# VH-VL binders against q0aze0: the designs that were tried, part 122

Target 1, 268 residues: q0aze0
Amino acid sequence: MKIILVNNRFKENTEKKAQEIAGQLSALNVEVIIDNGLDEPYAGTVDFIMVLGGDGTMLRAARRYGQRAIPVLGVNMGTVGFLSNIEINELAEYLPLILREEYSLEARMMLEVAVFQQQSLLTRVFCLNELLLRSNSPRMLSFALEISGQKLEPYRGDGLIVSTTTGSTAYSLSAGGPIADPQLDAFIVTPVASHIINKRPLVVSPEREISLHLLEEREAIIGIDGQIKMDFGAENRVLIKRAPHPLLMVNLKAKPFFTSIDRSLQRQ

## First folded at step 4 (VH-VL)

Design y4 (framework fv_ixekizumab)
Fold by ESMFold2-Fast, scan of step 4:
Structure y4 (fold): chain C 268 residues (1-268), chain A 124 residues (1-124), chain B 112 residues (1-112)
Amino acid sequence: as target 1 above (268 residues)
Amino acid sequence: QVQLVQSGAEVKKPGSSVKVSCKASGYSFTSYYIHWVRQAPGQGLEWMGVINPSYGSTDYNQRFKGRVTITADESTSTAYMELSSLRSEDTAVYYCARGEKYTIWSGYYGMDVWGQGTLVTVSS
Amino acid sequence: DIVMTQTPLSLSVTPGQPASISCRSSQSLVYSSGNTYLHWYLQKPGQSPQLLIYKVSNRDSGVPDRFSGSGSGTDFTLKISRVEAEDVGVYYCMQGTHWPLTFGQGTKLEIK
């Protein structure tokens, strides 16, 4: 068996723990590759991906490996989040189940994001939570939104979020978007501080194709999962669609999504 | 049998528009892109644009400066290419061709099925 | 735009002899995925183009094994091990890595 351990390169304690776990796995005849984010993704064959850390580390793992149809397990190391399934202190208990492949998989849709300059492809990325288009100056943006070739009335405001259902509790929630069951496949399109009254979040089929471009020359940024930022100008266009493969998340124990979000929303 | 069948030859005056059709059969129409490529007499191949029939999204070669419009009708499995403000230089055989959709794993694969071509002659 | 340059522009071959056509791109055709989207087409007289080779070296369905493609980065070659009468026509390379898609100017193959 070959496992990739994904950890956060900017946290020394997390990297030390990854090395410790790698040693334990090697003692059980498991080949281990450590991905701390510094290098290109491991290009070889792997059987399993173990993500050590919080949601941010899982988002990076999803961008790097999510399209390979490999089981991905989130292991929480003390950071509160929604994408981990077990705690680090439970790993020893669940390891035999992992090695025997005695677990279920949850499919989580991902976005495929392509950014163009006119007709030139600048970049393609995958993401698990969302794409954010936002102003990078005090000026509001004026931009065009098309959904499956249907041109909507122009938007004016600070920006727009195109989110997966997994991303419904991230930036989309902060901007007034709905909380969605992550087992549903859908895009959530949420305006950011819209100047136009009655611009509401839209929930659309995951088979839809979404495109965005600026109607005026303004300074704007495209953000991916809150981790990648790119300049976006009037000469740019972004195309968003369902990624070819979902992220396959390992389920070793029940996820209390609704009770967790309910507790987070209740202010005491 | 997978095939693309195009509309017949057209003779047009300068300044007019032409709309060429491309009817697909033998495969899932929305599962592939439809490209348009033209060839002037005795010249090479020139890519004009592409449509994703599932969503109607298009990309065009900027050389045509807003003169080309590509559309698709899922109900009839037919793609269309309309070229406006015709000039004598637009005299060419226009082809539609099927290609695999681009993804993070793949740019554009070769166009594996081509229509028979439509000759458009622009003359006064 | 990526410029695709083919050499030679014309080629005359006796049946049974090999033929070689070169294609050079002005920029690397390696895509972000690591794949190279360089394809070869044949247009027989009076016919539509047909796909011969996709992604540098893969033969399309029904294409004889006489045809082979090779190359990397910016330099690519199409080889025909034994030319037959049915191989006459114009050969085009095409890149699918960068927008807009661009073709080489074509190489005309004739039988002596």
Scores: ipSAE 0.000, ipTM 0.396, lowest interface PAE 17.5, mean pLDDT 85

Design y5 (framework fv_ixekizumab)
Fold by ESMFold2-Fast, scan of step 4:
Structure y5 (fold): chain C 268 residues (1-268), chain A 124 residues (1-124), chain B 112 residues (1-112)
Amino acid sequence: as target 1 above (268 residues)
Amino acid sequence: QVQLVQSGAEVKKPGSSVKVSCKASGYSFTSYYIHWVRQAPGQGLEWMGVINPSYGSTDYNQRFKGRVTITADESTSTAYMELSSLRSEDTAVYYCARGEKYDILSGYYGMDVWGQGTLVTVSS
Amino acid sequence: DIVMTQTPLSLSVTPGQPASISCRSSQSLVYSSGNTYLHWYLQKPGQSPQLLIYKVSNRDSGVPDRFSGSGSGTDFTLKISRVEAEDVGVYYCMQGTHWPLTFGQGTKLEIK
């Protein structure tokens, strides 16, 4: 069995914990590869991915490995979040189940984001939460939103979020989007500080293609899962689709989504 | 006023160890990384390692692996760099420097505030 | 380790004239984030290094606008539009994209 341990080595002494867990797994004849974010993703065959950290570390793991259809387990290191299944102090209890492959999987949709300059593909990335288009200057953006080739009336404001259902509780929520059941596949399209008060979030079929481009020369950025920023100008276009494969999240213990989000929102 | 103040110059014999201190003031000590960089006389800058003071996690340039240890004491807002098995080639000015924290995915910014440097001379 | 190569290693400039320093990396400094972690430092005689430019082209607080950075991938340039006496010292480029962090060998700027 080959396992990738994904960690952020500058948080919560995660490097020490990753080395400790790697030692325990090696003693059980498990091959371990550590991904601390400094190198390119491991290209070889793996059987399981264990993410040590908070939601941010899970988002990085999903971007790097989510399209490989490999089970991914979130192990919380004390950070409040929604993407971990077990706590680090519970790992020893659940490790035998992991090694015997005795767990269920929950499929979470992902976005495929393709950025073009003219007709040339500049980059293609995957994400678990959202793509953000935002002004990088005091000037309001003017941009076009197309859904499956249907051109909507121009958007004017600070930006737009295109979110998965998993991302409905992240940036989209802060911008006024709805809370969505992560078992559903849908795009949530949420305006950011639209100058038109009645611009509403849209819930769109995941079979649709969404494209964005600027209608005027402006300084803008696109953000991926709040971690990656790329410059976006009038010569750029972004195309957003449902990714070919969902992230397969490991479920070792019940974690009720609705009661968790309800309590989180009431605590402010 | 943001400052990093280092301990004074030291003269050490080959084979001994030196421990340089770096006291931070004027900012939240645990909100920034502390890097260590050295400069041999008339030479360029060489990065040695870094510590995250909030968790005590460290990373080192492999050239110094096994010889360098970086620590931090939150109660005194002080970072330390200890270099063992000293050689004449370790004669250098040693700097501590503050760096902004990043998600490891994002790489490292420049080090914006530097200590005054500590001259370590290794001679018999 | 990423090798950072600076040219020239030294230059002498008449006050008020421009200066240009080049920095080349052995590998691309564009990380998976899309950002480029190439920074410029100035070390004045007898002083600690100070940050001038971060992420290719962003001036640090208090750095005069006569300093500008440009470049992409593996080739980067620091320009001073009008050299002043206070600009003398050794300039270093540094990469933060790849581990370990590495510096160029330095460029000494002198006034004629």
Scores: ipSAE 0.000, ipTM 0.392, lowest interface PAE 15.2, mean pLDDT 85

Design y6 (framework fv_ixekizumab)
Fold by OpenDDE, second read of step 5:
Structure y6 (fold): chain C 268 residues (1-268), chain A 124 residues (1-124), chain B 112 residues (1-112)
Amino acid sequence: as target 1 above (268 residues)
Amino acid sequence: QVQLVQSGAEVKKPGSSVKVSCKASGYSFTSYYIHWVRQAPGQGLEWMGVINPSYGSTDYNQRFKGRVTITADESTSTAYMELSSLRSEDTAVYYCARGEKWTILSGYYGMDVWGQGTLVTVSS
Amino acid sequence: DIVMTQTPLSLSVTPGQPASISCRSSQSLVYSSGNTYLHWYLQKPGQSPQLLIYKVSNRDSGVPDRFSGSGSGTDFTLKISRVEAEDVGVYYCMQGTHWPLTFGQGTKLEIK
């Protein structure tokens, strides 16, 4: 068995813990790779991904490795979030189950985000939470939203979020989007400070495709999972689809999503 | 010559609607925003809303509480402003004006060409 | 909404003498780019408004050089170095930085 440990390079405690865990796993004849903020994702094959940290670390891990259809376990290290399954102090207890592959998997839909410059692909990213289009100026944006070839009325506002159901409890929620069951596959399209007060979030089938572009020459940015930013202008287009592979989240411990929402959200 | 020519004066009853037209010429109609501004007798200027004629996207002054509808017809290079649920205080001269060129940010964000104005009188 | 306040509301000026109109905004009109979208319009009697100054200090095409604009942030001034009979009308400042667009009350300029 080969396991990759993904930690947060900006959190020394996670680094130290990763090293400790690596030692423990090594002693059990498990090959371990540590991704401590590597410039590039580890290119080799792995059997299991263990994320040490909070939601941010999970999002990064998902973007880096989620497309490989590898089980991903979130191990919380004292943070509040939605993406960790067990606590760090529980790892020792569950380690035998992990090594024996005695766990269930929960498939979480990811986004495939493609950004184009005219006809040229600039970047393609798979992400777990959301894509954000946002104005980079005090003025609101005018942009076009198209869903499966259907052109909607132009949007005016600060921006737009396209989120997975997993991401519904992230930025989309702050923008007034609905909380979605993470076991449901769907796009959530949430306007950000739309000038039209009655503009409501859309829940869109994962089978559809979403495209965005500006309707005027104005500076904007694209944000992905709150961690990646890129400039976005009139010559750019975004195409959003369901990722071809979901993130396979390891479920060792049952977590009551809905009963813990209030507590988790209040602490964020 | 760049021009905006508006429709003629209107006399309306309270509760009715009025639709004023603004025909553009001498420039690319779909390249510039069109604004609507009104002026009550002896009063100042009040911004009503704006439209991008190319896409039909609009923005309105919320003071009108949804009574204003701005549209544009590319085929005739004409913008329209409809005001519903008319009241006596809506008596004013209504102007259309050319705004900034949205295809290229010029840094202008003003109104450099104005229509001749359309008087709308609301009386019982 | 941004409130634009002009002072004075009326001026009576002898031909050849200078005139000055102030415009104050309730918030800064400085855009992120560093530009300030404060404009001045003149509405002559019986006519539509016409653009005089855009972006604080730029004269529109055909506007005489006796007109000048200045200011920054929230305080702006339109000056006429030598008032002429053709300058009679109502002057309006307008901010184009924030939505919705808003105008000052207007300043009526008359000749003595």
Scores: ipSAE 0.000, ipTM 0.469, lowest interface PAE 13.1, mean pLDDT 91
Fold by ESMFold2-Fast, scan of step 4:
Structure y6 (fold): chain C 268 residues (1-268), chain A 124 residues (1-124), chain B 112 residues (1-112)
Amino acid sequence: as target 1 above (268 residues)
Amino acid sequence: QVQLVQSGAEVKKPGSSVKVSCKASGYSFTSYYIHWVRQAPGQGLEWMGVINPSYGSTDYNQRFKGRVTITADESTSTAYMELSSLRSEDTAVYYCARGEKWTILSGYYGMDVWGQGTLVTVSS
Amino acid sequence: DIVMTQTPLSLSVTPGQPASISCRSSQSLVYSSGNTYLHWYLQKPGQSPQLLIYKVSNRDSGVPDRFSGSGSGTDFTLKISRVEAEDVGVYYCMQGTHWPLTFGQGTKLEIK
């Protein structure tokens, strides 16, 4: 069995834990690859991915490996988040189940984001939470939203978020979007500080294609999962659709999504 | 003969930090977990955390909310427990104790040899 | 967190008589391996805790055979067949199955 350990290089204890786990797994004849984000993603075949860290580390792992149909387990190291299933101090207890492949998988949809300059593809990126279009200046954006060939009335405001259901509790929530059951497949389209008060979040089929472009020359930015930033101008267009494969998240213990989010919102 | 010898008693002011040492002898220091447990006067035992001395990796009881730091120095076979932002409630005897020989399946399951304890008094 | 509840909190025994201490956990202490990580410690006055029984029923080296442990799941017992003066102290059960490690509140054993 071959396992990738994805860790956060900026947290020293996480690196020490990754080395400790790798050493112990090697003693059990498990091959281990450590991915601390510095190098390109491991290109070989692997059986399992273990993510040591918080939601940010899981988002990076999803971008790097999410389209390969490999089980991914989030192991929390004390950071509050929604994407981890077990805590690091529980790993020894659950390891026999991991090695015997005695766990369930939860499929989480991902976005495929294609950014064009005129008619040329600039980049194609996958993400677990969302794409954010936002102004990079004090001026509001004017932009066009098209859903499966249907052109909506122009938007005017600070931007727009196109989110998965997993991302419904991230930037989309902050912008007034709905909380969605991550077991559902849907796009959530949430305006950011719209000048038009009645521009509401939309929940649409994940089979739809969403396109965005600027109607006026403005300086804007595309953000992906809060981790990737790209300049976006009037010559650019972004096309968003469902990624070919979902992220396969490992469930070793029940995590009550609704009670967790309810408590988080009451604390605000 | 397995022994854990701790540093001497400390008197500290509220808001300060204390660092207690635990010197191991008579066994392979890096092969066993080292735990820290405290006991307030007349009270029971409270687990604080553990270190794997081979990797320096740690796990802490969340009750100490980032105030506790455990470290180990392989060259001197000595573990340390530092507790910051001291309060009067932190007045206690602090013990180090040897845990299980570490493997991925043995975990942090128990302690067999204990240090003599270090009294830390937090007085205003 | 697993709550460990000991009964009684104090016990006074005539020398040579038996003593029994109970320990209950709020959840099962059976680990995925099948082992049960329930241990008993004795703290004599002015001393560090010392291990008496590990994994429910195994006596640590040097521990007299008058000490025995039993139990399963959530209910455990430490027995002393014939109490001696040197047995005075506070007895603690401790679970190592679930993180964080937790101790019972202690049972004080005194001689009449």
Scores: ipSAE 0.281, ipTM 0.649, lowest interface PAE 3.4, mean pLDDT 88

Design y7 (framework fv_ixekizumab)
Fold by ESMFold2-Fast, scan of step 4:
Structure y7 (fold): chain C 268 residues (1-268), chain A 124 residues (1-124), chain B 112 residues (1-112)
Amino acid sequence: as target 1 above (268 residues)
Amino acid sequence: QVQLVQSGAEVKKPGSSVKVSCKASGYSFTSYYIHWVRQAPGQGLEWMGVINPSYGSTDYNQRFKGRVTITADESTSTAYMELSSLRSEDTAVYYCARGRKYTILSGYYGMDVWGQGTLVTVSS
Amino acid sequence: DIVMTQTPLSLSVTPGQPASISCRSSQSLVYSSGNTYLHWYLQKPGQSPQLLIYKVSNRDSGVPDRFSGSGSGTDFTLKISRVEAEDVGVYYCMQGTHWPLTFGQGTKLEIK
């Protein structure tokens, strides 16, 4: 068995904990690859991915490995979040189940984001939560949204979010988007501070393609999962579609999504 | 007016330690990495290490064999680089430089703001 | 460690003439997403290094358009379309794709 341990090298104590876990796994004849984010993703075959950290570390792991159809387990290091399944102090209890492959998998859709300059592909990135288009200045944006070839009336405002259902509780929620059942596959399109009356969030089929481009030259950025930022100008176009493979998330214990989100909203 | 201001020149004896400071201003100190790069007289640039001021987490070039320690003090927006067991070949100008934080693309952005440099001379 | 090799190590240029500097990496600098973390710096005499080009071809703020970067994989080029007196200094390429970060040995540009 070969396992990748994903950790955040720049978070206090996670590197030391990753080494301790790697030693424990090696003693059980498991080959361990540590991914602290500094090198390119491990290119060889692996059987399992264990993510040590909060939601941010899981988002990074999903972008690096999510398209390989490998089981990914989120192990929380004390930060409350939605993408972890077990806590670090529970790992020893669940490790035998992991090694015997006694767990269930939940498929979570991902976005494929392709950025073009005119007709040339500049980059292609996968993400688990969302793409954000936003102004990088006090000026509002004027931009075009097209869904599966259907051109919508131009948007004016601070930006737009295109989110997965997993991302419905992330930035899309903060911008006024709906809370979505993560078992659904859908794009959620949420305007950011729209200056046009009656621009509402849209929930659309994950088989649709969404394209965005600026109608006027403005300073804008696109953000991916809140971790990647890219300049976006009038010469650029972004195409968003369902990624070829979902992220396969490991379920070792029941995680009550609706009661968890309800408690989070009521206690704020 | 983003700037990094380093401490003044140092003259040290072999076997001693030196601690160079780098005071940041004009930006959110914890939003960027601070890198340390040195340059021996007439030589090229050599990367020494980096700190994430938000967590105090560091990574070092293994060439320095545990002799280098980088720290940061958020309350004063100041990063420090301490190099121990000094040798004559450690004589160099030491720079601090600001870099955007690591992204999922496994790449470091270029260092866009540099300190003025601190000359450290190691002589008997 | 990734070795960055620059050629030439020095060049002397008449003002107004073009200059070209090459940088070759011992291993590909392309991340799987297609982004390449290859940056160019200029160190003028007696000054700190300054960023010229980031991610192969993007000019840093305030850098004149006579500077351009290009390349892919392991082979990269910095071009100056018409050299001016203020361009004198040592040019360094740097890779940020692989750990640890590494610089080329530098190319000294002098005015003839």
Scores: ipSAE 0.000, ipTM 0.396, lowest interface PAE 17.1, mean pLDDT 85

